# VHH binders against Actin patches distal protein 1 (APD1), part 26

Target 1, 316 residues: Actin patches distal protein 1 (APD1), of Saccharomyces cerevisiae (p38281)
Amino acid sequence: MAFLNIFKQKRGDEASQLSAKGREEISQSIKICKSDDAANEHSCSGDCKTEIEEGEQAFAKLKIEHETPLLNSSKTPKIHFVVPTSQIDWQHDACLEDPKSVQYKISQWCDKNSAKFSNVGTGKTLNCAVSSLPKDIMDIDVMRGTKNNVLILPYFIWLNDLRSDDVEATLDGLVPDLLDENISREKLLETRPNVAVARERAFVFICSHTTRDKRCGITAPYLKKVFDSKLQEHGLYRDNSDYRAEGVKIAFVNHVGGHKFAANVQIYLRNPNTLIWLGRVTPTIVPSIVEHLIVPEEPTLPFPEKVRCIKKYQSW
Below, E stands for the ipSAE of ESMFold2; O stands for the ipSAE of OpenDDE; V2 stands for 0.75 times the mean of E and O plus 0.25 times the DockQ between their complexes.

## First folded at step 7 (VHH; framework vhh_8cml_1)

Design j6 (from j1 with S30R S52T; at its last look DockQ between E and O 0.04; V2 from the best seeds 0.00; counts 0 for: pae E 10.2 > 2, placed apart)
Fold by OpenDDE, look of step 7:
Structure j6 (fold): chain B 316 residues (1-316), chain A 126 residues (1-126)
Amino acid sequence: as target 1 above (316 residues)
Amino acid sequence: EVQLVESGGGLVQPGGSLRLSCAASGFTFRNYAMGWFRQAPGQEREFVALITWSGDSTDYSDSAKGRFTISRDNAKNTVYLQMNSLKPEDTGVYFCAADLEYIWGDYFNPAEYDYWGQGTQVTVSS
């Protein structure tokens, strides 16, 4: 009985870290759940409950920092390039493993052009990530890393069949168009045959970069299980062979910064077009995230004290 | 406010010994791996030693191996560097650093560390 009480006390201290000003800031991007609503809908039935329990046991063994406020501890991406690798772990410098790879070229482009676009559009950073999203294993050039599809968020588009040698020229043209408010999504799609719409309702990225931090490696699989289970209840789960629209993709990503706030979870909602970046996510709160933030047409945010950054982008 | 305060530096003769201390405050010390770095004049900051949050594991640069010992006291929020058999090439400013990363990745890279001290001067001269 005494061991359960120690876990409850640490959770109470996190809620007190979000200031009134912080809450107001968050509320400008998304409606915050009422405290009672967030606590009550933790209803995970059957296998989901077991998964939560197992996860919580694993989490309890980890050293997590709980004192530092999370809000604005991360920068909001202007553009987030996500490259499929079908992997769940990477070398320390995940995007730099192979100089001939698409992710390498994109990463280099981001570094080179970050200053150029610093004052253009919404958000602050240009980022390239690798992910557990499936790559085309039937394409030899994809397997060699010299070709790949790239997910571009928050725009919810795929850049298909991008070759390493063409990354610079392609992004030099595409990125300015994306950041130009006068260019509509429809126009972009009409003028660029290699661009397609991502049909997902949302993307959820969980940092799993074990090589960088064991905490991420340990926490990520447990969270994914709970997410998957809860999404299945709502018919939103999609495996790699399910191409139905309006699903939710749960994927692992490499280092996103702030391992000290494990687990890190980035949630991109298509409608409204919003990024919610959460830290210190635990299995117990995942059902509430799905029920309040992902499932409804009008999302509400549970556990605002866990927000590292939040941004509502222009609908497009 | 997060603070790391180094002490114990000074002037020593070749073959001498020093014990550096770093007192930490403003963060949960027991959750952090602690490292020592040094910077010689005109040189880049380089890794010297690391100790995990529990103190159960340590690592050293090649130059430090066999001569330096890193330790910590979590009750006192302090990390130590015992330096024996000092050489002139050990001269530099020594920095204490804190990192929350769990696994030894590129812990040689200063950019991976969250907090830094102001440093303490170590001079080895005849």
Scores: ipSAE 0.021, ipTM 0.404, lowest interface PAE 5.0, mean pLDDT 89
Fold by ESMFold2, look of step 7:
Structure j6 (fold): chain B 316 residues (1-316), chain A 126 residues (1-126)
Amino acid sequence: as target 1 above (316 residues)
Amino acid sequence: EVQLVESGGGLVQPGGSLRLSCAASGFTFRNYAMGWFRQAPGQEREFVALITWSGDSTDYSDSAKGRFTISRDNAKNTVYLQMNSLKPEDTGVYFCAADLEYIWGDYFNPAEYDYWGQGTQVTVSS
């Protein structure tokens, strides 16, 4: 009994860390669940229930920071570039180690241009990440890392066939257009044949970067199993080979910062267009997240104390 | 083994200047954004300045802007903080920190930094 108390923070204690001002801040972006709804954990059928139990045992062994309030422990992205790699773990310098890669060039571009867009658009930062999303292994330039398709959030678009040597010129033109309130989605798509709509209703990214921090590697697989199971129950699950529109893709992503707040989960909803970045996510709460935040047409947030940052973006 | 070693602290009169250095080893310095933080007795560690991995962009806290300049020398694996017009309120231990993914995070937040130095004391008094 003493052993269990040492390794597990109760949800009620963490909930008290969110101030009334913090709760009001979150409510500007999303409706917060009534507290009794969030406390009613949704059950899983089949192997999902076993996966939650196994995951909770693994989480109990981890040293997770529970004293720091999570809200505003990160900034919302203005643009989040997500590069497919078909990998679930990466080298320590995932985006930066290979100078010939698409992700290196995008990261370099983001660094050089961060100040130029500081007062334009919604959100604060220009971000590049790599992910477990699939890449085309039948294309030699893709295998070498010098060409890829790039997911651009929160705009829910793919920038296709981007070559690493073309990144600077392409983003110099595309990003100002994305941030220009006078350029509609329709106009952007008509003038840019390499840009296509991402048809998913949501993306869920789970930090899995084991090489950077073992807590991410331990936690991510258990979370994905529970997410997948709950989404399958609703017919919304889309694995890497499933291209049906209007579903949800779960993918692993590299280091997102704040590993001591594991597990980190970034949720992009297409409509209403919203980023919800959660920390300290455990398998037990995943069913409630899916049932309240992802499945409904009008989402509600069940655990506001777990928000690291949140942003509702302009829809288009 | 990663090491960040600060130096250049000391005692200075109000209005004076100091230059802090942070020597880095054990990681690929030129791929990291570098920051300076400070901590006064009894207070939380607070952001002072950031410089991007290329050195092309910088940011400062409101209290540092106009008085402090961050710079880096990637050939020497060293980041610097030039502090001018020092005030008693600048007194504290100054830490350098390294962040691979500053583009992604809240670089004002100490939790976003991968590596930290041991700190160097700066005291501003008459």
Scores: ipSAE 0.005, ipTM 0.401, lowest interface PAE 10.2, mean pLDDT 83
ESMFold2 (binder alone), look of step 7: mean pLDDT 84; pTM 0.855

## First folded at step 9 (VHH; framework vhh_8cml_1)

Design k1 (from s63 with Y103F; at its last look DockQ between E and O 0.47; V2 from the best seeds 0.00; counts 0 for: pae E 7.5 > 2)
Fold by ESMFold2, look of step 9:
Structure k1 (fold): chain B 316 residues (1-316), chain A 126 residues (1-126)
Amino acid sequence: as target 1 above (316 residues)
Amino acid sequence: EVQLVESGGGLVQPGGSLRLSCAASGFTFSNYAMGWFRQAPGQEREFVALISWSGDSTDYSDSAKGRFTISRDNAKNTVYLQMNSLKPEDTGVYFCAADLEYFWGDYFNPAEYDYWGQGTQVTVSS
C-alpha cells in the first residue's frame, strides 16, 4: 500500500505548512478542492499507471527539500515570454548564451524595462524563458537563432516571425498595448498581423534544465509521460505536430528558480486566465492535477500546499 | 570554490562616505545579480541594494535610496556600494550576495541568495 504511505507522509507534513491565511490568499485566484476529492482522484489506467510507478521509483532516489512552505517562494510575472528551441536542456544561462538570439534580445529588453513595471517588493515582472516547444528547423534564420515565434503569456498569443534585431522596437510597442485596458483583443489582432491567438486552452511547463540541476532533468520526463497519458484519455493531448484547437500543450522549460523544490510545474490556463506554479510535484499527483485543474471548464485546485505562487489575470 | 570578499568598511563620522567593494571568484560573475545586505547588532539581515547581471537595472531599500549607489565591473569581477551621507542608523556588518534566482524570486529576502561574503563592518559614530 505504497500509495497510501506516500500520500500520508505528504499530507501530514506538507498540508499543515499552509496556513489558513495562505489558503485564503490562494482562494482569491481559484476555488480549492475538498481534500477527499483530491486524494481519491489520483489514479489512472493503462500506460499512465505504469508511468506513475516508474516515476515514483526514480523520484524516491532524489533529495527534495520539504521543510520550507512553498507559498510565496516565487512571484508571478505580468508577462512571460516563452521562446521555442526544440531542446529539453540548455547551457547554464539559457537565454543569455548567444547575443544575436531572439531570447537574448528579449531577456535584455526585459532587464532594461523591468523597473518601468515593477513595484517595490514585487520582484521582476517581465520574464523570458526558453522551452522545448518546436521551432521551424527548415528556416535558416530560425536555426541561427535570429528569428523565431514567441509565445506571450498570460495573453495566449504568438508573436510570429520575430527577428532578433526587431525585438526592442516590437516590444516597445506591443507590451504597452497589451497592458492598456482600452485596447481590445480584436483591435490588437487587427492592427498587428504577426500576432495570432494560441490554439491551446492551457500550457503546462515542466522545468527540465538538467545543466542547472540534475533533479529537474531526472523528474521532468517522468512527469511529462504521466501528463501526456492522462491528457490523451481526455482527448486534450497535443504533440508538436498536432495543431487542433483547444488542447493542452505540455513542454519543458529552462530553470525557473527554486530547484530545491523540484519538480517545478507552471500551469497557464486560458479561461479563467490563471497561472498556477506548483512545486514538489510528483507523478502520483499528476492525474488529480489534470482531472481537477486542467480538464474542467471551472477548474479547482488540488494540493494548495504545493502552490509557489498563483495569479488570476484579467482576461482580454 | 565560490568566494565573495568584502572590503572598504571602517569607522566614519556622520555625513561621511565609504565605498565598499566585493571581489568575486569561483563562478561566472557576469551571470549573477549582486546584492548588498546589512545587519545591525541584534537585528536581522536586511536588504540594501541590488544590481542586475548586466548592470542595467538597480533597486534600493527605502533607507538607501538617494544616498547609496550600487555598481559593478564585470571585467574585475567586483561589485561596489558607494555610501554617501552616512547616518548612525547605517551602522552594521555589510554583506555581499550573489543571486541567479533574480529572474523570479523575492530579492529582498536573504534566503533567496546562493552565495554570501563574510561581511565588512561599517560604523558611523560621532
Scores: ipSAE 0.050, ipTM 0.511, lowest interface PAE 7.5, mean pLDDT 84
Fold by OpenDDE, look of step 9:
Structure k1 (fold): chain B 316 residues (1-316), chain A 126 residues (1-126)
Amino acid sequence: as target 1 above (316 residues)
Amino acid sequence: EVQLVESGGGLVQPGGSLRLSCAASGFTFSNYAMGWFRQAPGQEREFVALISWSGDSTDYSDSAKGRFTISRDNAKNTVYLQMNSLKPEDTGVYFCAADLEYFWGDYFNPAEYDYWGQGTQVTVSS
């Protein structure tokens, strides 16, 4: 009984950090759940409860900052390049670890071109992340890091078989097209045979970069378990061998900043095309996130006080 | 051992200029974005400027825009802050800091930086 009260107190404190103006801002991108609906702890059945309990115990041992408002503590990405590595942790340098790698070249390109695209399109930043998404282990060049498939969000497309040596030339052409509102997805797909549609309903990225921050490493596995369990209940879970469309992919990513707000969770919804970046995510609230934000055709946002940034992008 | 050593601070009149330097050692300098922060007495440390690892991208606080210029020399493992048109409100201790993951857009938060210098005093007074 005492443990539940500690969690309630923390929630109350966090909720008070979101101003009316902040709530309004969020509401422009997504409908906010009614307070009563969010509180209805959509209990996950069976093993999920145990997972939540274990996770909460682990979280209770961590020092998480609860005083700083989260809203606008991060910038919304213009383009988020996600590189599969089949890893759940990385070296401290992550994308910069191997100069021959696709992620390295993309990171350099992002840095070089950040100013060029600063006023183009929706969003603010060009980002490259490495992820636990599966890489092709049968391809030697992929294993060497010199070739890879790259997920491009929020556009929900795959750039397939991208080679490190071709990153600059490829992105110099592709990124302007992506940012041009006059270029349709269909036209993009027609003109670029190495581009394919990501068929997932949503991507959920959880920061797990233990080497960078221990809190991320500790929190991420617990959250993923709860997400997976809840998604299974709805038939939306996809493992690495499940290629069915309209599923949800949960993946780990390298450090995304805001480590003091662990756990960080980035949710990309395909429809509506929206990014919801959450901080201070705990196992207890994950079921509600899935039930309100991911499962419905019309998503609603529980716990708006946990939003670091949110952006609705153009649908295409 | 990781070290960041600031220099170039001092007393200057309003409207004057200073150039701060920060020499880095003990880590791969070229992999890190470098930032400048300042802290006035009794105030919180605030973001001033950032430069990416390659030097191709920069950002500034609103107060610094148009007056300050951040630059770096990776061959010398040094980051610079050219400060022009200094004002009394620019008075404070200036810190350089290193950040590996600046591109996520929260680089204005001191908590995101991995390494810090000891700081150099800048005083703008008539």
Scores: ipSAE 0.024, ipTM 0.527, lowest interface PAE 3.9, mean pLDDT 89
ESMFold2 (binder alone), look of step 9: mean pLDDT 85; pTM 0.865

Design k2 (from s63 with S57R; at its last look DockQ between E and O 0.63; V2 from the best seeds 0.00; counts 0 for: pae E 12.9 > 2)
Fold by ESMFold2, look of step 9:
Structure k2 (fold): chain B 316 residues (1-316), chain A 126 residues (1-126)
Amino acid sequence: as target 1 above (316 residues)
Amino acid sequence: EVQLVESGGGLVQPGGSLRLSCAASGFTFSNYAMGWFRQAPGQEREFVALISWSGDRTDYSDSAKGRFTISRDNAKNTVYLQMNSLKPEDTGVYFCAADLEYYWGDYFNPAEYDYWGQGTQVTVSS
């Protein structure tokens, strides 16, 4: 008893929160880094180091919950529709702001059809999000919200020129084809001229929805700066106007659940086709995430205790 | 100060019905998704039902689906749980909870919720 009082019990230690069963669950989708690799932080050039220091100071002022295990604190999407808005903040329920909008119609379609697809495909949910990805401000119907291009993950495709009045008919046809293992990418693209391949190797979405949660709004810009800087070192950085293939696109998205677990970062890798949703992401760990998870052809996961959910999807 | 106050619990025989209410104060109720959870003795809190801030989306646990109905009245700052066809397995303390940051996330996870009520006892026995 007196001897045991000498040993410290560390509360809030995130690494100890992940059980052996949890590690096994994650390993089904991705190889986990060895402990030495996970602990190693990679340096950044000039501005990146300063951005990490500034970001860590901003994070230190936030009430972020660190005791609850993160694994399975979110559900993996079956399909994740990401709608460009050129915005970094939105009303509380961003997809439902404007009933005539593309994102409203998609969100309603997802809710109506969730049960219909519960037993097919990989993943659990149909999701609609809005994002800082650019919309065509020169198109009046896009500015009115009644037309848009829509990114569809994990399939890495764009559904172009989608009108809000056409959402139900379009998705009623497209989604079953996407979920059908027997329909190839080539066949789907041949029969659907408004569908194009997204050529990025990865998308990184950082929750920025300030109206819903100040923690997301405060943290997201600092994280994006560090991601951008580190990706530039590898020649993988792609800004909003850069469509060159095999790069990485960083964007802000509307609020996701888990306000206590900011910052939330969703990473979609094209190959292997995998979603990794991380919580409690800080600027300090971003370089390791980029170096181990995003840059290599064979990714490894450096911080498995930060996984909220993970899914390796069927071949595309 | 924020308060959530549950009422409507009690003793009921199997097959019976109860209607739970949760009165909210101290925050802008219409900006929050509202959930119901229950806790049986020796068990963790278990998700029962969710309703979005506008009321246009609802979800239920497998055990509640088809028997329970969540609803809300934003003018009265109140969320309700109508519980029909009650079973002994439904016995427990029922908690109301509020989540400002509801969107498609882990609404079945108690950690997602900002505010909690003190609970109301529901007992289903023969």
Scores: ipSAE 0.000, ipTM 0.265, lowest interface PAE 12.9, mean pLDDT 83
Fold by OpenDDE, look of step 9:
Structure k2 (fold): chain B 316 residues (1-316), chain A 126 residues (1-126)
Amino acid sequence: as target 1 above (316 residues)
Amino acid sequence: EVQLVESGGGLVQPGGSLRLSCAASGFTFSNYAMGWFRQAPGQEREFVALISWSGDRTDYSDSAKGRFTISRDNAKNTVYLQMNSLKPEDTGVYFCAADLEYYWGDYFNPAEYDYWGQGTQVTVSS
């Protein structure tokens, strides 16, 4: 009984950190759940409850910052390149680990071109991340890191078989097209045979970069378990061998900033095309996130006080 | 105890140069990105420069670009800011800060930094 009360007090304090203005800002991108609705849907079936309890115990041992308001503590990406690595942890600077790798070249390209595109399109940053998404282990060049498929968000497209040596030339052409509002998705797909549509309903990225911050390494697996369990209840779970459309992919990513606000969770919804970046995510609230934000055709946002940034993009 | 100690500030004429140093102790310096911020009187603290843990990445504010250079020596647990072509607008208290995690441009936000120095005064005046 005492453990539930400590969690309630912390939640109350966090909720007070979101101003009326902040709430309004969030509401422009997504409908906010009623407080009562968010609290009531914490239920999960079977082992999910145990997973939540175990996770909460682990979380309770961690020092998480709870005083700083989260809203606008992160920047919305213009383009988020996500590179599959099949790993859940990486070296300190994950994208720079191997200069011959696709992620390295993309990262370099992003740095070089950030200023060029600063005033173009929606969002602020060009980012490259590595993820636990599966890489093709049957391709030797992929295993060497010199070739890979790259997920491009929020456009929900795959750039397939991208080689490190071709990254600059490829992105010099592709990124302007992506950022051009006059170029349709269909036209893009027709003109670029190596581009394919990501058929997922949503991508959920959880920071797991243990080498950078132990808190991320500890929290990420617990959150993923709860996400997976809840998604299974709705038939939205997809493992690496499940190619059915309209599923949700849960993946680990390298550091995303804001480690003080662990756990960090980035949710990309395809429809509406929206990024919701959450901080201080705990296992207890994950079911509500799935039920309100991911499962419905019309998503609503529980726990708006946990939003670090939110952006609704143009439908693509 | 974690400490960041800035030095090298002072009075300089417009067009002059200063080199700031920040000595770190009490934490694993090589694991942290290091940043410089400045605060003019009556203004908010603003980002000046950042350097990654390895030194492979650097970033600068628009006002600092082309004039300032951030560098670090991990063996000495020290980060530097070489400031050239100083202008009166560069006047303020300069702070050194340490960030375990820098990503996606959030390093512009002072709230992301874990440790801060007490600052060193830089005055650019004729």
Scores: ipSAE 0.019, ipTM 0.364, lowest interface PAE 7.0, mean pLDDT 88
ESMFold2 (binder alone), look of step 9: mean pLDDT 84; pTM 0.855

Design k3 (from s63 with D114N; at its last look DockQ between E and O 0.88; V2 from the best seeds 0.00; counts 0 for: pae E 6.5 > 2)
Fold by OpenDDE, look of step 9:
Structure k3 (fold): chain B 316 residues (1-316), chain A 126 residues (1-126)
Amino acid sequence: as target 1 above (316 residues)
Amino acid sequence: EVQLVESGGGLVQPGGSLRLSCAASGFTFSNYAMGWFRQAPGQEREFVALISWSGDSTDYSDSAKGRFTISRDNAKNTVYLQMNSLKPEDTGVYFCAADLEYYWGDYFNPAEYNYWGQGTQVTVSS
């Protein structure tokens, strides 16, 4: 009984950090759940409950910052390049670890072109992340890091078989097209045979970069378990061998900033095309996130006080 | 051992200029974004400027925009802050800091930086 009260107190404190103005800002991108709906502990199945309990115990041992308001503590990406590595942790340098790698070249390109695209399109930043998404282990060039498929969000497309040596030339052409509102997805697909549609309903990225911050390493697996369990209940879970469309992919990512707000969770919804970046995510609230934000055709946002940034993009 | 050593601080009159330097050692300098922070007496440490690992991207606080210029020389493992049109409000200890990943937009938060210098005093006074 005492443990439940500690969690309620922390929640109350966090909720007070979101101003009316902040709530209004969030509401421009997504409908906010009614307070009563968010509190409804959407119970998950028996195993899920155990996972939540174990996770909460682990979380209770961590020092998480609870005083700083989260809203606008991060910037919304203009383009988020996500590179599969099949890893759940990375070296401290992450994308910069291997100069011959696709992620390295993309990171360089992002840095070089950040100013060029600063006033173009929706969003603020060009980002490259490595992820636990599966890489093609049967391709030697992929294993060497010199070739890879790259997920491009929020556009929900795959750039397939991208080679490190071709990154600059490829992105010099592709990124302007992506940022041009006059170029349709269909036209993009027609003109670029190496581009394919990501068929997932949503992508959920959880920061797990243990080498960078142990809090992320500790929290991420617990959250993923709860997400997976809840998604399974709805038939939306997809493992690496499940290629069915309209599923949800949960993946780990390298450092996304704000480790003090662990756990960090980035949710990309395809429809509506929206990024919801959450901080201080705990196992207890994950079921509600899935039930309100991911499962419905019309998503609603529980726990708006946990939003670091949110952006609705153009629908494709 | 990782070291960041600031230099170039001092006393200057309002409207004057200073150039701060920060020499880095003990880590791969070219892989890190570099930032400058300042702290006035009794105040919290605040963001001043950031430069990406390649030097191709920069950002500034509102107070620094148009007056300060951050630059770096990766061959010398050094980051610089050219400060022009200094004001009394610019008085404080200036710190250089290193961050491996800056592009998520929270680089204005000191907690995101891995390495810090000891700081150099800047005093703007008539």
Scores: ipSAE 0.028, ipTM 0.554, lowest interface PAE 3.2, mean pLDDT 89
Fold by ESMFold2, look of step 9:
Structure k3 (fold): chain B 316 residues (1-316), chain A 126 residues (1-126)
Amino acid sequence: as target 1 above (316 residues)
Amino acid sequence: EVQLVESGGGLVQPGGSLRLSCAASGFTFSNYAMGWFRQAPGQEREFVALISWSGDSTDYSDSAKGRFTISRDNAKNTVYLQMNSLKPEDTGVYFCAADLEYYWGDYFNPAEYNYWGQGTQVTVSS
């Protein structure tokens, strides 16, 4: 009861931080829910309800910053490379831990090439992250970290069987083609047999990087449980072994910045092709996020004050 | 033991120049983006400049653009801030900082930096 009251109080105070201009900025990328709808909690049952209550108790023990406005506290990616590791936590320097690894080579490529693409395409940054997405432990080169499949967002594609010593040459060719508005997805896939579509309707990444900040590690599992439960109610849940199309994949991701704004959740919608990065996400609001933002064909955003950054990309 | 040690601060007249240096040790310098921040007495620490870990990308605050240049020498584990056309409002303590996660655009926020120097005083007065 106290937890629900605390949420309602904090939500009210936080909502006032979003200016009319900030709200207008967000509305260019996504329709914002009516105020009444945004405040309402959508129910879930069984384990989901219990998971919300337990998660809210864990959140109440944390120091989470609530006074700084969230909008534009991060930059939107031009390209976000997500590397599977089958892990939920990593060394402090997650992508840079092993210089032979695929993620190290991608990070190095991003750093070397960010200025080259600064005024090309939509979005601002080239990013590499590691994630809990599964890797093929049966492949010895994957186990060594020198080969992997890489998810490339917002393009919703997999770059398969990428070897670390091929990263520079591969990305030097692929990234310009991805950023070229005149090259269709069909043509790019036709000419690149190692590139495949990602069939999920959405990816949800929750920062879980405990080694970097305990708040992320404590909050992420509770959020995932609630997301999973709510998505199962809609038949949209996809675990790591479930490759059916049109579902939603929930995964953990390494540190994304803004630890004091935990929990951080990055949501990529395939159609309309949109990134919504939320901070200060709590278990209580997850059902509303699922019901308004993820499930409908025309998504609406229930908590615009929680947006750190947002970008609607051209459908590809 | 991670250390960042700034030097090169001092007194300068308006319109003058200073070059700040920050020597790094105790971590793999070439894996970290490096930033400069400044703090006037009674004020919040504010972002001045950032350079990517390879040195290929830089960013500046609005007040620094066109006057300040950040650079790095990975062979010497050193980051620099060349400050030209200095103004009295540039007065403050200048800190260097190291950030592994700059790729997400949070580098303007001092709370996201892992390692900080002790600072060097810059005073611009007539």
Scores: ipSAE 0.035, ipTM 0.506, lowest interface PAE 6.5, mean pLDDT 85
ESMFold2 (binder alone), look of step 9: mean pLDDT 84; pTM 0.854

